# Designs tried in a protein design chat: VHH binders against B3 domain-containing protein At5g26805. Part 4

Target 1, 156 residues: B3 domain-containing protein At5g26805, of Arabidopsis thaliana (Mouse-ear cress) (q3e922)
Amino acid sequence: MIKSLFYTFLQTKHQEESNNSRDPNYPLFPQEIEIRPIAYFPWEIIKTLTTDEIISKFQLPMEKIRDTMLRHASEEDIYRTKFMSCETNILVKDLDTNTIHQGKLWKHPCENNFALRESWIEEFVKRRRLVVGMVVGMYWDFEACMFCFSVLDGRQ
Below, E stands for the ipSAE of ESMFold2; O stands for the ipSAE of OpenDDE; V2 stands for 0.75 times the mean of E and O plus 0.25 times the DockQ between their complexes.

## First folded at step 1 (VHH)

Design c4 (framework vhh_ozoralizumab_d1)
Fold by ESMFold2-Fast, scan of step 1:
Parts: sequence; C-alpha cells; structure tokens
Structure c4 (fold): chain B 156 residues (1-156), chain A 120 residues (1-120)
Amino acid sequence: as target 1 above (156 residues)
Amino acid sequence: EVQLVESGGGLVQPGGSLRLSCAASGFTFSDYYMYWVRQAPGKGLEWVSEISGSGGRTKYPDSVKGRFTISRDNAKNTLYLQMNSLRPEDTAVYYCAKSRYYDWSGFEYRGQGTLVTVSS
C-alpha cells in the first residue's frame, strides 16, 4: 500500500509529546497518523477562498512544503527554509484548463508558511475569475515536480 | 505564556567578544529548538544560530560560522550565544526565539531583545 494514495497518518498531540520526550539527544520527528477520507486525495491543501486569497496571497503551510517540494531535500536545506527568507520559482498546473503557469513562492523567516502572491493573483485569481467562497485544491506532482490546482466548488 | 528575555548586549570594539543570554519560561525548554535571530537598524530579520533541544545539533549561516557559538543550559532554562571576532556588521538587536512546533516550523520571539553595538 502506497500511503499517499489513501491515507495520511497523524499522531495525536499526546503521542507527539511522548515521542519528543523519549529522545533527548536527537528529537524525534512527529509521525503523522490521521485517517483522511479518500475523497480528499489527492488534495494536500484545500481552501475556501477568503478576501486574503483574492487580493493578496495563497498560503502553503511549511508542513505541506516539507512533505512535497522538500521531501528529498537535505536536512540542512530544510532547516534553512523554516526560518530564513526564501524565494523560488515553481510551476502550477491548472487541471481544469490543462495549462501550466509560473509561480513565485515566498517565505518570510517569522512565518511558518510559504505563499504565492503576485503570480497567484495574475495567473489564477484574475485568469479564472476566482471569488470569495469558492473551494480550491492543490497537490504536488512528484513526477512533474509541480503543483496541481483545481476548483472543487464554485459556490460563493 | 511563552516568555523569552534577552540580555548581555552592549558596546564592544571590532575584534572583541560578547556573550548573550536568554531566560526562557512558560514551556518545556529542553523539548524545543532554540534560535538566535538579529535585526540591524533599517534591515530585515536575519537568522544567526540554531540549537536542538538536547544541544546535540547546532547550525550557523556562513556569515557567523566559526565566530559564534550557540549553547544551552536546560537545567537553568537559559540559551547562550558566544560571539567572538565581532565586526561592525554584527551591530543589531539580538532576539532569542523558540520553534512554534517541533523542528521544521517557523519560530516565535518575545520581548525587546538585546542591543549589540560594534564600534571603534
């Protein structure tokens, strides 16, 4: 069973706390054990769009970036991204239109998120005429090394 | 509530040394990565050093590697930064910070920081 096909497993808060306390010399990485219904696969990020996504940015949590774009990155490179300013070019495929768009991914040291800003507004919000209340999804395509995007629900 | 109180800053001449301290409270200190971060006047925040909860792992950017040493005393809930061979470019307010979550998350800092001025 390929774990990414059906479920991700997230540890409870208690289990994560216990695991962190067990290894004082080398902190344990939390193991995620959460049953996610198959209806949420492949979507690693699902958002109901708010005003912030329409006028400013699309945030991608550090955990999602670590598990996707940085999955094969060195531990040193991963550590550098969590607290340093970072900017990188990425591709985002719009599955609904079958088009590929360039994005610029921004990270600020004081934030636990990456964000798509101007490229998200131009290539997705304006092009697709996205509005508050729409539900969108993103996932990482490991073969193509790009994000995939779709509108899941167009309700306002 | 997480509380971080920095101290030990001051005026020092180029080539000099300073030792900064950070008193931590409100969380289990030994379970978290700790960081030193600085902000020079008119500039953005810059990462300076990182240390694991046990002290077994440390990381530094090239700008301070070999000159700065991060350490911690988990019995006293105190983080330290030993700064040697100080340069005018090291002039900044220094903040200590805690990881928000384990390891891979962004950091959080509190308080006023401690000012380090490197000037002849």
Scores: ipSAE 0.000, ipTM 0.108, lowest interface PAE 16.0, mean pLDDT 72

Design c5 (framework vhh_sonelokimab_d1)
Fold by ESMFold2-Fast, scan of step 1:
Structure c5 (fold): chain B 156 residues (1-156), chain A 122 residues (1-122)
Amino acid sequence: as target 1 above (156 residues)
Amino acid sequence: DVQLVESGGGLVQPGGSLRLSCAASGFTFSDYYVGWFRQAPGKEREFIGAISWSGGSTYYAVSEKGRFTISRDNSKNTLYLQMNSLRPEDTAVYYCATGYWSDRYLSAYDYWGQGTLVTVSS
């Protein structure tokens, strides 16, 4: 039985003809991970915390998840996150406390959004006593294969 | 193991109708966008349409006279494509697909069925 799996690196005709950009979605094949040599701004995600981040979830921009975590994720983890509605384990280092925490990455079934939900509330909001109006940052550490977190402005 | 299996293809006279089915297994079907694509011999695979997890939103790329309608039955884990007023140029292999997000781009769809052949001829 031949599975007709189209790989996520396969572009539309327009994208292929223009050579403008590839779909940044994580490729399931080839399985070899390409290390991105481009330098990233350290704080890829900067948020002023709202009520939603304090009581519910920390939403992650879809582009940053595609470009970072999913690029290094196993095929099984991608499958479970996208198709099984399962949360995928990911590490988040709190740079302010120099501690590493387990996060669970969730993908919204109807929207192009990823989030950290209960694990974010327990391991970051409650532990750090985060409140509405604080400014926080996150970036992906390619060497450690984890997110890095810091409170950038707790006075705002 | 994500599996999508298309059925319902066959030979149809011009002006006829067909309903294609896509049976899904190995994932929580009711939580994901699913869509239909087709590919004629020697041509690029093209988007037909997609439907949201609840069926509350539909998106069509091929909207010629309202000839194609997409629907889903989450209780049966099944996606449907109703095709009316078929023309010889509709001859293609029809594919069911699911992916990370609702989009018309092939690269947005990670899993595909094997396809079902629709031939429109007299």
Scores: ipSAE 0.000, ipTM 0.114, lowest interface PAE 14.2, mean pLDDT 70

Design c6 (framework vhh_7sr4_2)
Fold by ESMFold2-Fast, scan of step 1:
Structure c6 (fold): chain B 156 residues (1-156), chain A 121 residues (1-121)
Amino acid sequence: as target 1 above (156 residues)
Amino acid sequence: EVKLVESGGGLVQPGGSLRLSCAASGFTVSSNYMGWYRQTPGKQRDLVADITSGGYTKYGDSVKGRFTISRDNTKNTVYLQMNSLKPEDTAVYYCAAKFGYSDWYRPTDYWGQGTQVTVSS
């Protein structure tokens, strides 16, 4: 239940607002006591491609979207993304080719996840000839307001 | 690789102060969640204080108003300033780092080795 998760999440952010500095919409994970590092900077998202990514979509969990593109979003922007907009136009820069591509970020109606669908297949899978087993990375550029993509084949 | 080295623990009288330091290497503290946790014998680790990459802090109920977490990005170090110490604050204190989310890459979680804080008269 996206609505229940949304309200819980936004109430937590509202309750944690700070007068000392601006309240960026950052995630809270009080139940997690273990650290789960990403070993390789700057990659916030690292994925080994499966058949689903090659023929259908690149899925992004809500937590990854919240902690990247929505980290500084207002409560209204988060609400609109979850409930009023099923698709959001985003930019993805291919660092390997130095080109910028427009994508449509789709919100699953019943699940806490997003996906890049047809735009991912056309602009990345087909254009770059990506295959199952390749390792790819993404990070969010807070200044440019876009995802940055690279093929990370051979990164340990 | 990620390494965390704690320092600053020791023995202090009730009402005293200590500053714990956590020196990080292999990553940048300003881009990651950092936290201080403590553990007493026979108990699980509990949250003392944390700070996000954006600088927003959270404190355990028992330490609010007495402890302050901060970071020095130039020194790549996180601090815990502990004031008005009580005997109940006696514990091993651990520094922890949390990077962004990755369900596809599952590196080992990293904690510091811990530093003993003893508050006794």
Scores: ipSAE 0.000, ipTM 0.102, lowest interface PAE 15.3, mean pLDDT 71

Design c7 (framework vhh_7qbe_3; at its last look DockQ between E and O 0.06; V2 from the best seeds 0.00; counts 0 for: pae E 11.7 > 2, unsure alone 64.8 < 65, grease 30.2 > 24.2, SAP .875 > .668, placed apart)
Fold by OpenDDE, look of step 2:
Structure c7 (fold): chain B 156 residues (1-156), chain A 118 residues (1-118)
Amino acid sequence: as target 1 above (156 residues)
Amino acid sequence: QLQLVESGGGLVQAGGSLRLSCTASGFTYAMGWFRQGPGKEREFVASISGSGGYTYYADSVKGRFTISRDNAKNTLYLQMNSLKSEDTAVYYCAADRWYSLYGESDYWGKGTRVTVSS
């Protein structure tokens, strides 16, 4: 059996007391869950990098996050993602360089998407010299509990 | 809807120091400083990520300016040391919902004037 980390949106005591459902720093709590090995396609996310992605943010589709990190989240927790901000530390493995990078996954309170914060620009765009037009891939490694990243086209 | 209010500007002699502050009415992830000198276009000065873990500086201010933030106070700071006449400008606080502050920003302050005398 493979042990993996999944994340839930449990309210903290502070959150309950503040009655603030849109805290931009609302934490995602990891839970260790044993899962059966799942066969998945090598790349869940394939993107041609745009100018916005190079200079600003790398967005992850909500559905992909829900199907991976939040796969075992309760229906209530899933609903919370629609209107609450949340943030969690994640790991991203660069398969091309065999390096692991820390980053923050953040849910915008008003948008239906997640974004990889901070580490995207410094650890990927700059480090890997990513430019517009390159094709990149990402997928969730359930065993390692991290995203895997690779440049699929336009490697320099 | 987010409001940014800059403070700390003033007159300072060359070689002196000044500390700017920007208070936000709420939390934003990316924050930064821009400036516009007389007869010049607005230019990037410095930016900082939400957690403060990442900072970026214009080449012209590297080693002299330090950007920092206090998220508990929703306040952004710019410590300016070794000021030069070329640093004379109106300094603007900027905030973004996401990460990047290199050119465009979602929110802008009204600016605070910094004048460096030779």
Scores: ipSAE 0.006, ipTM 0.269, lowest interface PAE 10.3, mean pLDDT 80
Fold by ESMFold2, look of step 2:
Structure c7 (fold): chain B 156 residues (1-156), chain A 118 residues (1-118)
Amino acid sequence: as target 1 above (156 residues)
Amino acid sequence: QLQLVESGGGLVQAGGSLRLSCTASGFTYAMGWFRQGPGKEREFVASISGSGGYTYYADSVKGRFTISRDNAKNTLYLQMNSLKSEDTAVYYCAADRWYSLYGESDYWGKGTRVTVSS
C-alpha cells in the first residue's frame, strides 16, 4: 500500500536521525504520528453505553478477553473460570487524554462476561463525563499489555 | 506455578533511595509493581512490557521511580528515588498471568515493606 510505504520511509528517516528511538520510554516524534493511516480502526470492542455502564460496570465479552489478556492461558485455566470468581488488576490507557488508569477486571461464575467494576465509575464515567448513548471503543495492546480506550462518538 | 520473589525493601529516610528487585521463576509478558498503604486498597505504581520497550507510571511516582527489567536474569526492578512518607507501603511484584489468580496467589509476590521515615 502506498500509505504503508510512506509511513515506513518516514519512520526510518526519524530513527536514523534520532538515537532516542532506541530507548524503551521514548515516544515517536509527532511527525510520524501524523502519517499513520487514517483508516486504521483497531477497535475490538465497540459499545454504546447503557445505564448499567453509567451506574455500575463496564462489561467486556468473554471471547475478547480470551483472545487478548488470556491468550496464553491453558484450556484448563479457561475452564476454571466457569466455577470460580476471578479478579485481576489491569491497566486501561485513555488515548484521548494520554493517561493510564488502573482497574479490576472481574468475572463471577454466573456471568459469561468480564467486567470492569472498581474505578470504572470514578476513573472514566465521572472523569470523562460519560453518559448513556455515547459510543466507546477498546482494544488490547499486546506490547503494552493493557487495554486502550477512546470515546468514538461523544454526542457533544 | 509462576513464583515471584521480591527483595530490596526496608527503612529509608525521606529523600532517600531504594531499589526493589523481583525474580520470576518463569517467563512473563508484562510485569509491574503495585503497593498497598495502611487501610488502603492496592494501587498501581508502574508497569513494563515484555520486551521492556514500554513503561508506564502512576502520576504520584512519575519522575521519581523507574521500572526496568533484565530478561536474561528474569528480574524486574523498581528504582525509587526522592522517597516521601506517602510512599510507605507494602510493594508487590505482579505478573499479568490470569491462571495464577484462581487458586494460588503466585502471580503476586508476598510483598516487601518499604518504610519512609521523616
Scores: ipSAE 0.000, ipTM 0.190, lowest interface PAE 11.7, mean pLDDT 71
Fold by ESMFold2-Fast, scan of step 1:
Structure c7 (fold): chain B 156 residues (1-156), chain A 118 residues (1-118)
Amino acid sequence: as target 1 above (156 residues)
Amino acid sequence: QLQLVESGGGLVQAGGSLRLSCTASGFTYAMGWFRQGPGKEREFVASISGSGGYTYYADSVKGRFTISRDNAKNTLYLQMNSLKSEDTAVYYCAADRWYSLYGESDYWGKGTRVTVSS
């Protein structure tokens, strides 16, 4: 929270008066601090939810699947996901609730489209009551070998 | 760039056999056969892992079709037995290089036509 940062930089009246007596060049804390939007870190995938994400599926870019989970997957799991049209179990951690959920990764048999379908609807859309217009983020956690999810905008 | 060349299609009578081949210009990981019949979307037929240790088949072709590969020749095969009129389609070869560290993607051949007469 912003409150934790604030307590680190706030000084008592006594401390400020003491500093002014010792060092007239002491820098004052700025009224406004610009920080790069945290919504863009660590988030590899950022989506504004549309009707398709609410009623059908969460599309994942092929490049992100390739550069994350599939580098660490077994030959059989890659093959099952890619050519069998079977759903592969993956874990997705909801950072907002600190809970871990089973996702099922699907690939279109004839296109380079990857998605979470029914598992996304049940475990995230319905559970979190997600609606059109919310902004959500995902990233891959290489240590835990799972996706991490959060609602970035729409809860303010 | 990877190129796939299919061969072996043709006209065959119901109950007959055909063998399709697909030659790749380089190394591939997993490979598969897909088909598209008249008025239908492209559908999965069979696939084989890079090592050849794992194979999977569509329910409609199990027991009739056999997928195999010769990695020394960079060639994929589909042996089709007990052919039915429903097997009439253009057959496409697909190769998986997409999880390569160098960003290689899936490749598709141009297809070979199989017509099964009753």
Scores: ipSAE 0.012, ipTM 0.307, lowest interface PAE 8.8, mean pLDDT 74
ESMFold2 (binder alone), look of step 2: mean pLDDT 83; pTM 0.856

Design c8 (framework vhh_5j56_2)
Fold by ESMFold2-Fast, scan of step 1:
Structure c8 (fold): chain B 156 residues (1-156), chain A 125 residues (1-125)
Amino acid sequence: as target 1 above (156 residues)
Amino acid sequence: QVQLVESGGGLVQPGGSLRLSCVASGFTFSYRSSYAIGWFRQAPGKEREGLSSISGSWGGSTSYSDSVKGRFTISRDNAKNTVYLQMNSLKPEDTAVYYCAAESYGYLDSTYDYWGQGTQVTVSS
């Protein structure tokens, strides 16, 4: 079963500060208009797993990396992520098991492609026994500075 | 105006070696260069494949795709404003047109903006 995506959303520190929890009457009258479809919030990446994700890698498009972990990064951090030969360490929280796992983010040197390779296979595919056809989601938690992962059909 | 010109391609036997050159104009390679150079190839009927890159960073960061790692070496000569790709242990599968391209690395969403004309490499007996 698909979980409610809205109830799994973690607010940024800025959003928490702008939402005054001490005044329960005012949250009923939001000042902002949400234009992104709520059914897909907070998920920035939604994938139906194919054979490539089960045996090889989980690809992350450059645009998603730009709009998430590198959104507020310095020019030096952007440079390091794009052009260092070593894999970048990141954290990925499995929301279904409430566990945090270390990932290694690989960047193809000449393509705008990022991937989690061996760490994705060991820490997610094998551990969770993921199979072709499952739908998974990821989003970036700006406060915790990590990706959050869930299997979206909620049957496991 | 940025321009890139490749040279050094040709016909070579399996197991042979070639050195490709990419001469840049319109920008200068340095430790603080805002440009990185990548080498790509494309064979007829196949997608373009990225092979290697080199940045103008401190220490000269280099990267390689798995298909060429250990066989190809990228290097630069800042005085000649040239990037090289040394190709060793060439295989028939390496037959392709080879391109160099320049990318600004200060911007995440920048792509390889400037491309050379390409140089043909043919590996056959």
Scores: ipSAE 0.000, ipTM 0.257, lowest interface PAE 10.8, mean pLDDT 74

Design c9 (framework vhh_sonelokimab_d1)
Fold by ESMFold2-Fast, scan of step 1:
Structure c9 (fold): chain B 156 residues (1-156), chain A 122 residues (1-122)
Amino acid sequence: as target 1 above (156 residues)
Amino acid sequence: DVQLVESGGGLVQPGGSLRLSCAASGFTFSRYAVGWFRQAPGKEREFIGAISGSGDSTYYAVSEKGRFTISRDNSKNTLYLQMNSLRPEDTAVYYCAAYDFSGLYWRDHDYWGQGTLVTVSS
């Protein structure tokens, strides 16, 4: 079961049994669609890309940002990011191309939402020609102090 | 329990001034960074300014640095927003919010007030 690779959403036992909800971080296994194996890497974030990720932003879980980037941020950078919706510079390495890209981490001023916005669209969606239905992974590299990105599955 | 209560809103003429207050209770006020936000009808909530628990650091939205001043009085558990040179586009409900930055914990706004209406009109 690859469900353990998806740590961004936890369903109740009843929701998991019924499969009534659609969650892009959980795999679907319909008879008409072949699900390719996902690589067993230490992925902290796994997303099936939706229209929002293709045209707007890549949302990051608050807990992952708190435990990673923010531990190395100054108090001033935390205030800029949290209160002013100012973007904090962050590096993202594309493991598939072995290239490093500058991202800008944004936090909604009134919600628990962190995202990479225009930098994600320019440096990843457009550069890699990402489309809806692809599965991507991300994890924090504590030694390099950057996120690492890979396409795990290019299928819907 | 925790309470944030805004006051001081009302009707003012363009070019006028107004001072808003936010009275805090139920928590150690001096440990929290506090700030002001506003929301006009049909618009998203907008950040105005924030002040650190000690009062030593202030942060403003770029558009507001020259007209609005944030301050606090920890002995009175009160946050203030001094608003000068008011414009019709400053018409909004103004909200007080408090956040705990101790221990490197990042979370959504810890506490919000109910808001106070400011109308700038002739």
Scores: ipSAE 0.000, ipTM 0.232, lowest interface PAE 11.6, mean pLDDT 74

Design d1 (framework vhh_sonelokimab_d1)
Fold by ESMFold2-Fast, scan of step 1:
Structure d1 (fold): chain B 156 residues (1-156), chain A 123 residues (1-123)
Amino acid sequence: as target 1 above (156 residues)
Amino acid sequence: DVQLVESGGGLVQPGGSLRLSCAASGFTFSDYAVGWFRQAPGKEREFIGAISGSGGSTYYAVSEKGRFTISRDNSKNTLYLQMNSLRPEDTAVYYCAADEYSDYWGDESYDYWGQGTLVTVSS
């Protein structure tokens, strides 16, 4: 990749103007913008399970993936996920059983969410016998480069 | 009231050319990166290409093999897709999409999609 290509690839007009010059009508969106306060530490994702999570998929909103798995990804790589089909292998550690499981994250270009589908159903729903109404949490371990999972029933 | 409206689809013979347009309204078009997608019957939606807000940068899916060119005219709030050397496998509904990239980093972004325009390549 060439630096010049990096600074111009798939940018908004706002970003291109911010890179080339400062337009007073467009604020610079710098790293000073805090995007993390919504997540509960350490649990960046907390869900009360519904029928969709039990029979179909576990959705990870794009902002949670950006803040966790993609935090160190380039702006171009993150933006590409908006417009491309994406499948990637990830590891998810079940903190309650101290076991590590393989998962596949799926992204369709027409959706703003990533999802764990079959791997979530087989390795977590069926294995842990999860039911509607249970509360679960996930966070990204930056050192291990994997998600960590726990059932949070009766804790908050 | 955000809208993206595709036009220019139709029946064309193999080897022909076609230009699609996407008219945007209800938002500041030049602030958005925009792209083209297609979906053939029984297949997943495929990315074709995208263009930056200023039009200074373009990105194409490798499957298009240089037959397609994306462009935009911000003064007309319009996105274009020029398709050349069309083949029967290019038969699909073609969609345009817009995303506010700057909102992605700090605020929730909205994915805007058109209704699509049908392109049929047949002899």
Scores: ipSAE 0.000, ipTM 0.202, lowest interface PAE 12.6, mean pLDDT 72

Design d10 (framework vhh_7sr4_2)
Fold by ESMFold2-Fast, scan of step 1:
Structure d10 (fold): chain B 156 residues (1-156), chain A 118 residues (1-118)
Amino acid sequence: as target 1 above (156 residues)
Amino acid sequence: EVKLVESGGGLVQPGGSLRLSCAASGFTFSDYYMGWYRQTPGKQRDLVADIGTAGDTKYGDSVKGRFTISRDNTKNTVYLQMNSLKPEDTAVYYCATEGYWDSYEDYWGQGTQVTVSS
């Protein structure tokens, strides 16, 4: 029934609402990306926000963090983040508002996950009034050494 | 709202045993990792043990073979069975979902004191 419910929602949509018809396997936004040059769509992380992102944390997969900001980080910085569960200061640029915000990157001691916790709630969820169901994107800017954020769907 | 309530702490002699319990409410317990962490004054909180949604477990090196974490999804409770207790196990033990500290107090409990001393 979970699989049936998943596809039934898409079948109900027969016209407009391309930006509102999201499911984990076949979101409409990625289909639109395929029409445009990939160089204009640098999103490495795309999330449909759940309750956890609204009240708790924005999880960043270990692979994305390893392939981005930690690729050339010092062993001391990796040690602080990984083994001490210390929060590492990072910058996140909100491309929608053209503002830069301080984030604190935290490594879960038990899981292969990084997260932005209270700084994400204060600087993004509350400031932008983000709600469950919005689709957001992040990518790492190697030149500026910061994450870049945008609301991809659910904006107005 | 999310609430975690620990119980079972106390004073025990070296070599003794204690069983900690954490009663959870306000979220879909079966969908979340649950963990036990401990803290001594002046130190950061350390992982003692965690348990995933499929019952997979992970333990801190200092407690492997002595402690056992388990969960009861019917009762929304996570347990920590502590055997062969040592003086260095003396700490406040915290229940947590996914290992939050300080900034996310609603996702971890108030703590329960375990003291191992003669």
Scores: ipSAE 0.000, ipTM 0.123, lowest interface PAE 14.5, mean pLDDT 71

Design d2 (framework vhh_7sr4_2)
Fold by ESMFold2-Fast, scan of step 1:
Structure d2 (fold): chain B 156 residues (1-156), chain A 120 residues (1-120)
Amino acid sequence: as target 1 above (156 residues)
Amino acid sequence: EVKLVESGGGLVQPGGSLRLSCAASGFTFDDYAMGWYRQTPGKQRDLVADIYSGGSTKYGDSVKGRFTISRDNTKNTVYLQMNSLKPEDTAVYYCARDDSYWEYGEFDYWGQGTQVTVSS
């Protein structure tokens, strides 16, 4: 419930005034020159699409679901998810189009695998015209409680 | 080859009792938690009961006080004693192995299931 915030005491006054040496925990100061923004996406899932992803389903191993969607879930919610027999609605944001889509998460009854099936085909494969060989990424947004999707193929 | 074989299902009248058994083979039984879950057509799968290697148990809210899970490590068998059965308990019951080596626990093997029907 309570979080403590710590600052480094080793940073000099000159380092604090330098854009290249600024502590990321300190407030952002007005910049004399433009700083090129660098965005890192925390990809938990990266796939090169195969025929199976284009025709059938997007598989999510249990470990990826555990480390993303279920990371802070109660033990009871984890057990319910392992034994789900019907598809559960989840949201997936397409970062490339800035649109949110409803996915249906399916759990394999006898394997440690989840999948997005028909909703993945309709809302992503067909809508985005995805083809074999494209590289795609997904990560879980803990604040919005949804997956975020992007096509990574051709990124420089 | 991991194998889980359920038995003991059947037709029973409301208020009756049944004991399900799950015979396990192909792994070191004593090292794993074991569970029972059930599935009714058109509904989400429900956790019925779970028993850890040390004997600690958990139950689904709908069965607390009526069902008892137990295990016999010398026979590699897990049991589910079902008392005061209701029509709502009608489902296919599955035995599952809980992979207790994972920090969140994971079920990696299931049996084929056994039908329990509670009807007059």
Scores: ipSAE 0.000, ipTM 0.150, lowest interface PAE 16.9, mean pLDDT 75

Design d3 (framework vhh_ozoralizumab_d1)
Fold by ESMFold2-Fast, scan of step 1:
Structure d3 (fold): chain B 156 residues (1-156), chain A 121 residues (1-121)
Amino acid sequence: as target 1 above (156 residues)
Amino acid sequence: EVQLVESGGGLVQPGGSLRLSCAASGFTFSDYYMYWVRQAPGKGLEWVSEISGSGGSTKYPDSVKGRFTISRDNAKNTLYLQMNSLRPEDTAVYYCAKEDYYDSSGWEDYRGQGTLVTVSS
């Protein structure tokens, strides 16, 4: 699902009534703003599933983890605790089924990547019967403090 | 300059044991997590073991848990991997690696040259 929001600038009562006369001391733009939906894709990660995602792991690039889970963490906390340990407990919500699943986020020692391994295989691949060629999306929900997952295309 | 030098690889029979060593220099060894990783012929890199800077925490994948033991001697700047009950599928080049989360470009520069372990009759 694409959700969209947009800002609509509204004219003040004075501007609407006068039409062709604007006081030089008034702001250039209308004084009222109305918020409306605009196009916004929530997906930070979009993957076409390969054999590796079906039998082994779902990789999450480090830049997406830094931009999501690590954005407000201190540099010292990142180094010493959660992400240097190579395992961190996380939650992943399946938006298609409206269910929440536990996972372990594993840090690859040789690559700038994190991965969901056995929990991804059990809770997503097997449960959802995912196959090679499906397109999936994932994003971090800052309010719920969890990843959100959906199948975007199941037949390509 | 960070340097890692592996040794101890060789040919061993199935069920045998081997101990790998890694001599580290150019950084404060006790401040960093250290890893053993391997690459089997025609395969990608596989993580084998992890040890914290103090040696107080270790982790292993299920494929080697109970058979392999990682350890370190911080006074000698040396990392070890004790491999027991070796199997043909353990045949690989083994690398000593330092992971730096603040400089992700450093992994390949900080890994060693590798040491070949062949498990066959």
Scores: ipSAE 0.000, ipTM 0.177, lowest interface PAE 11.6, mean pLDDT 72

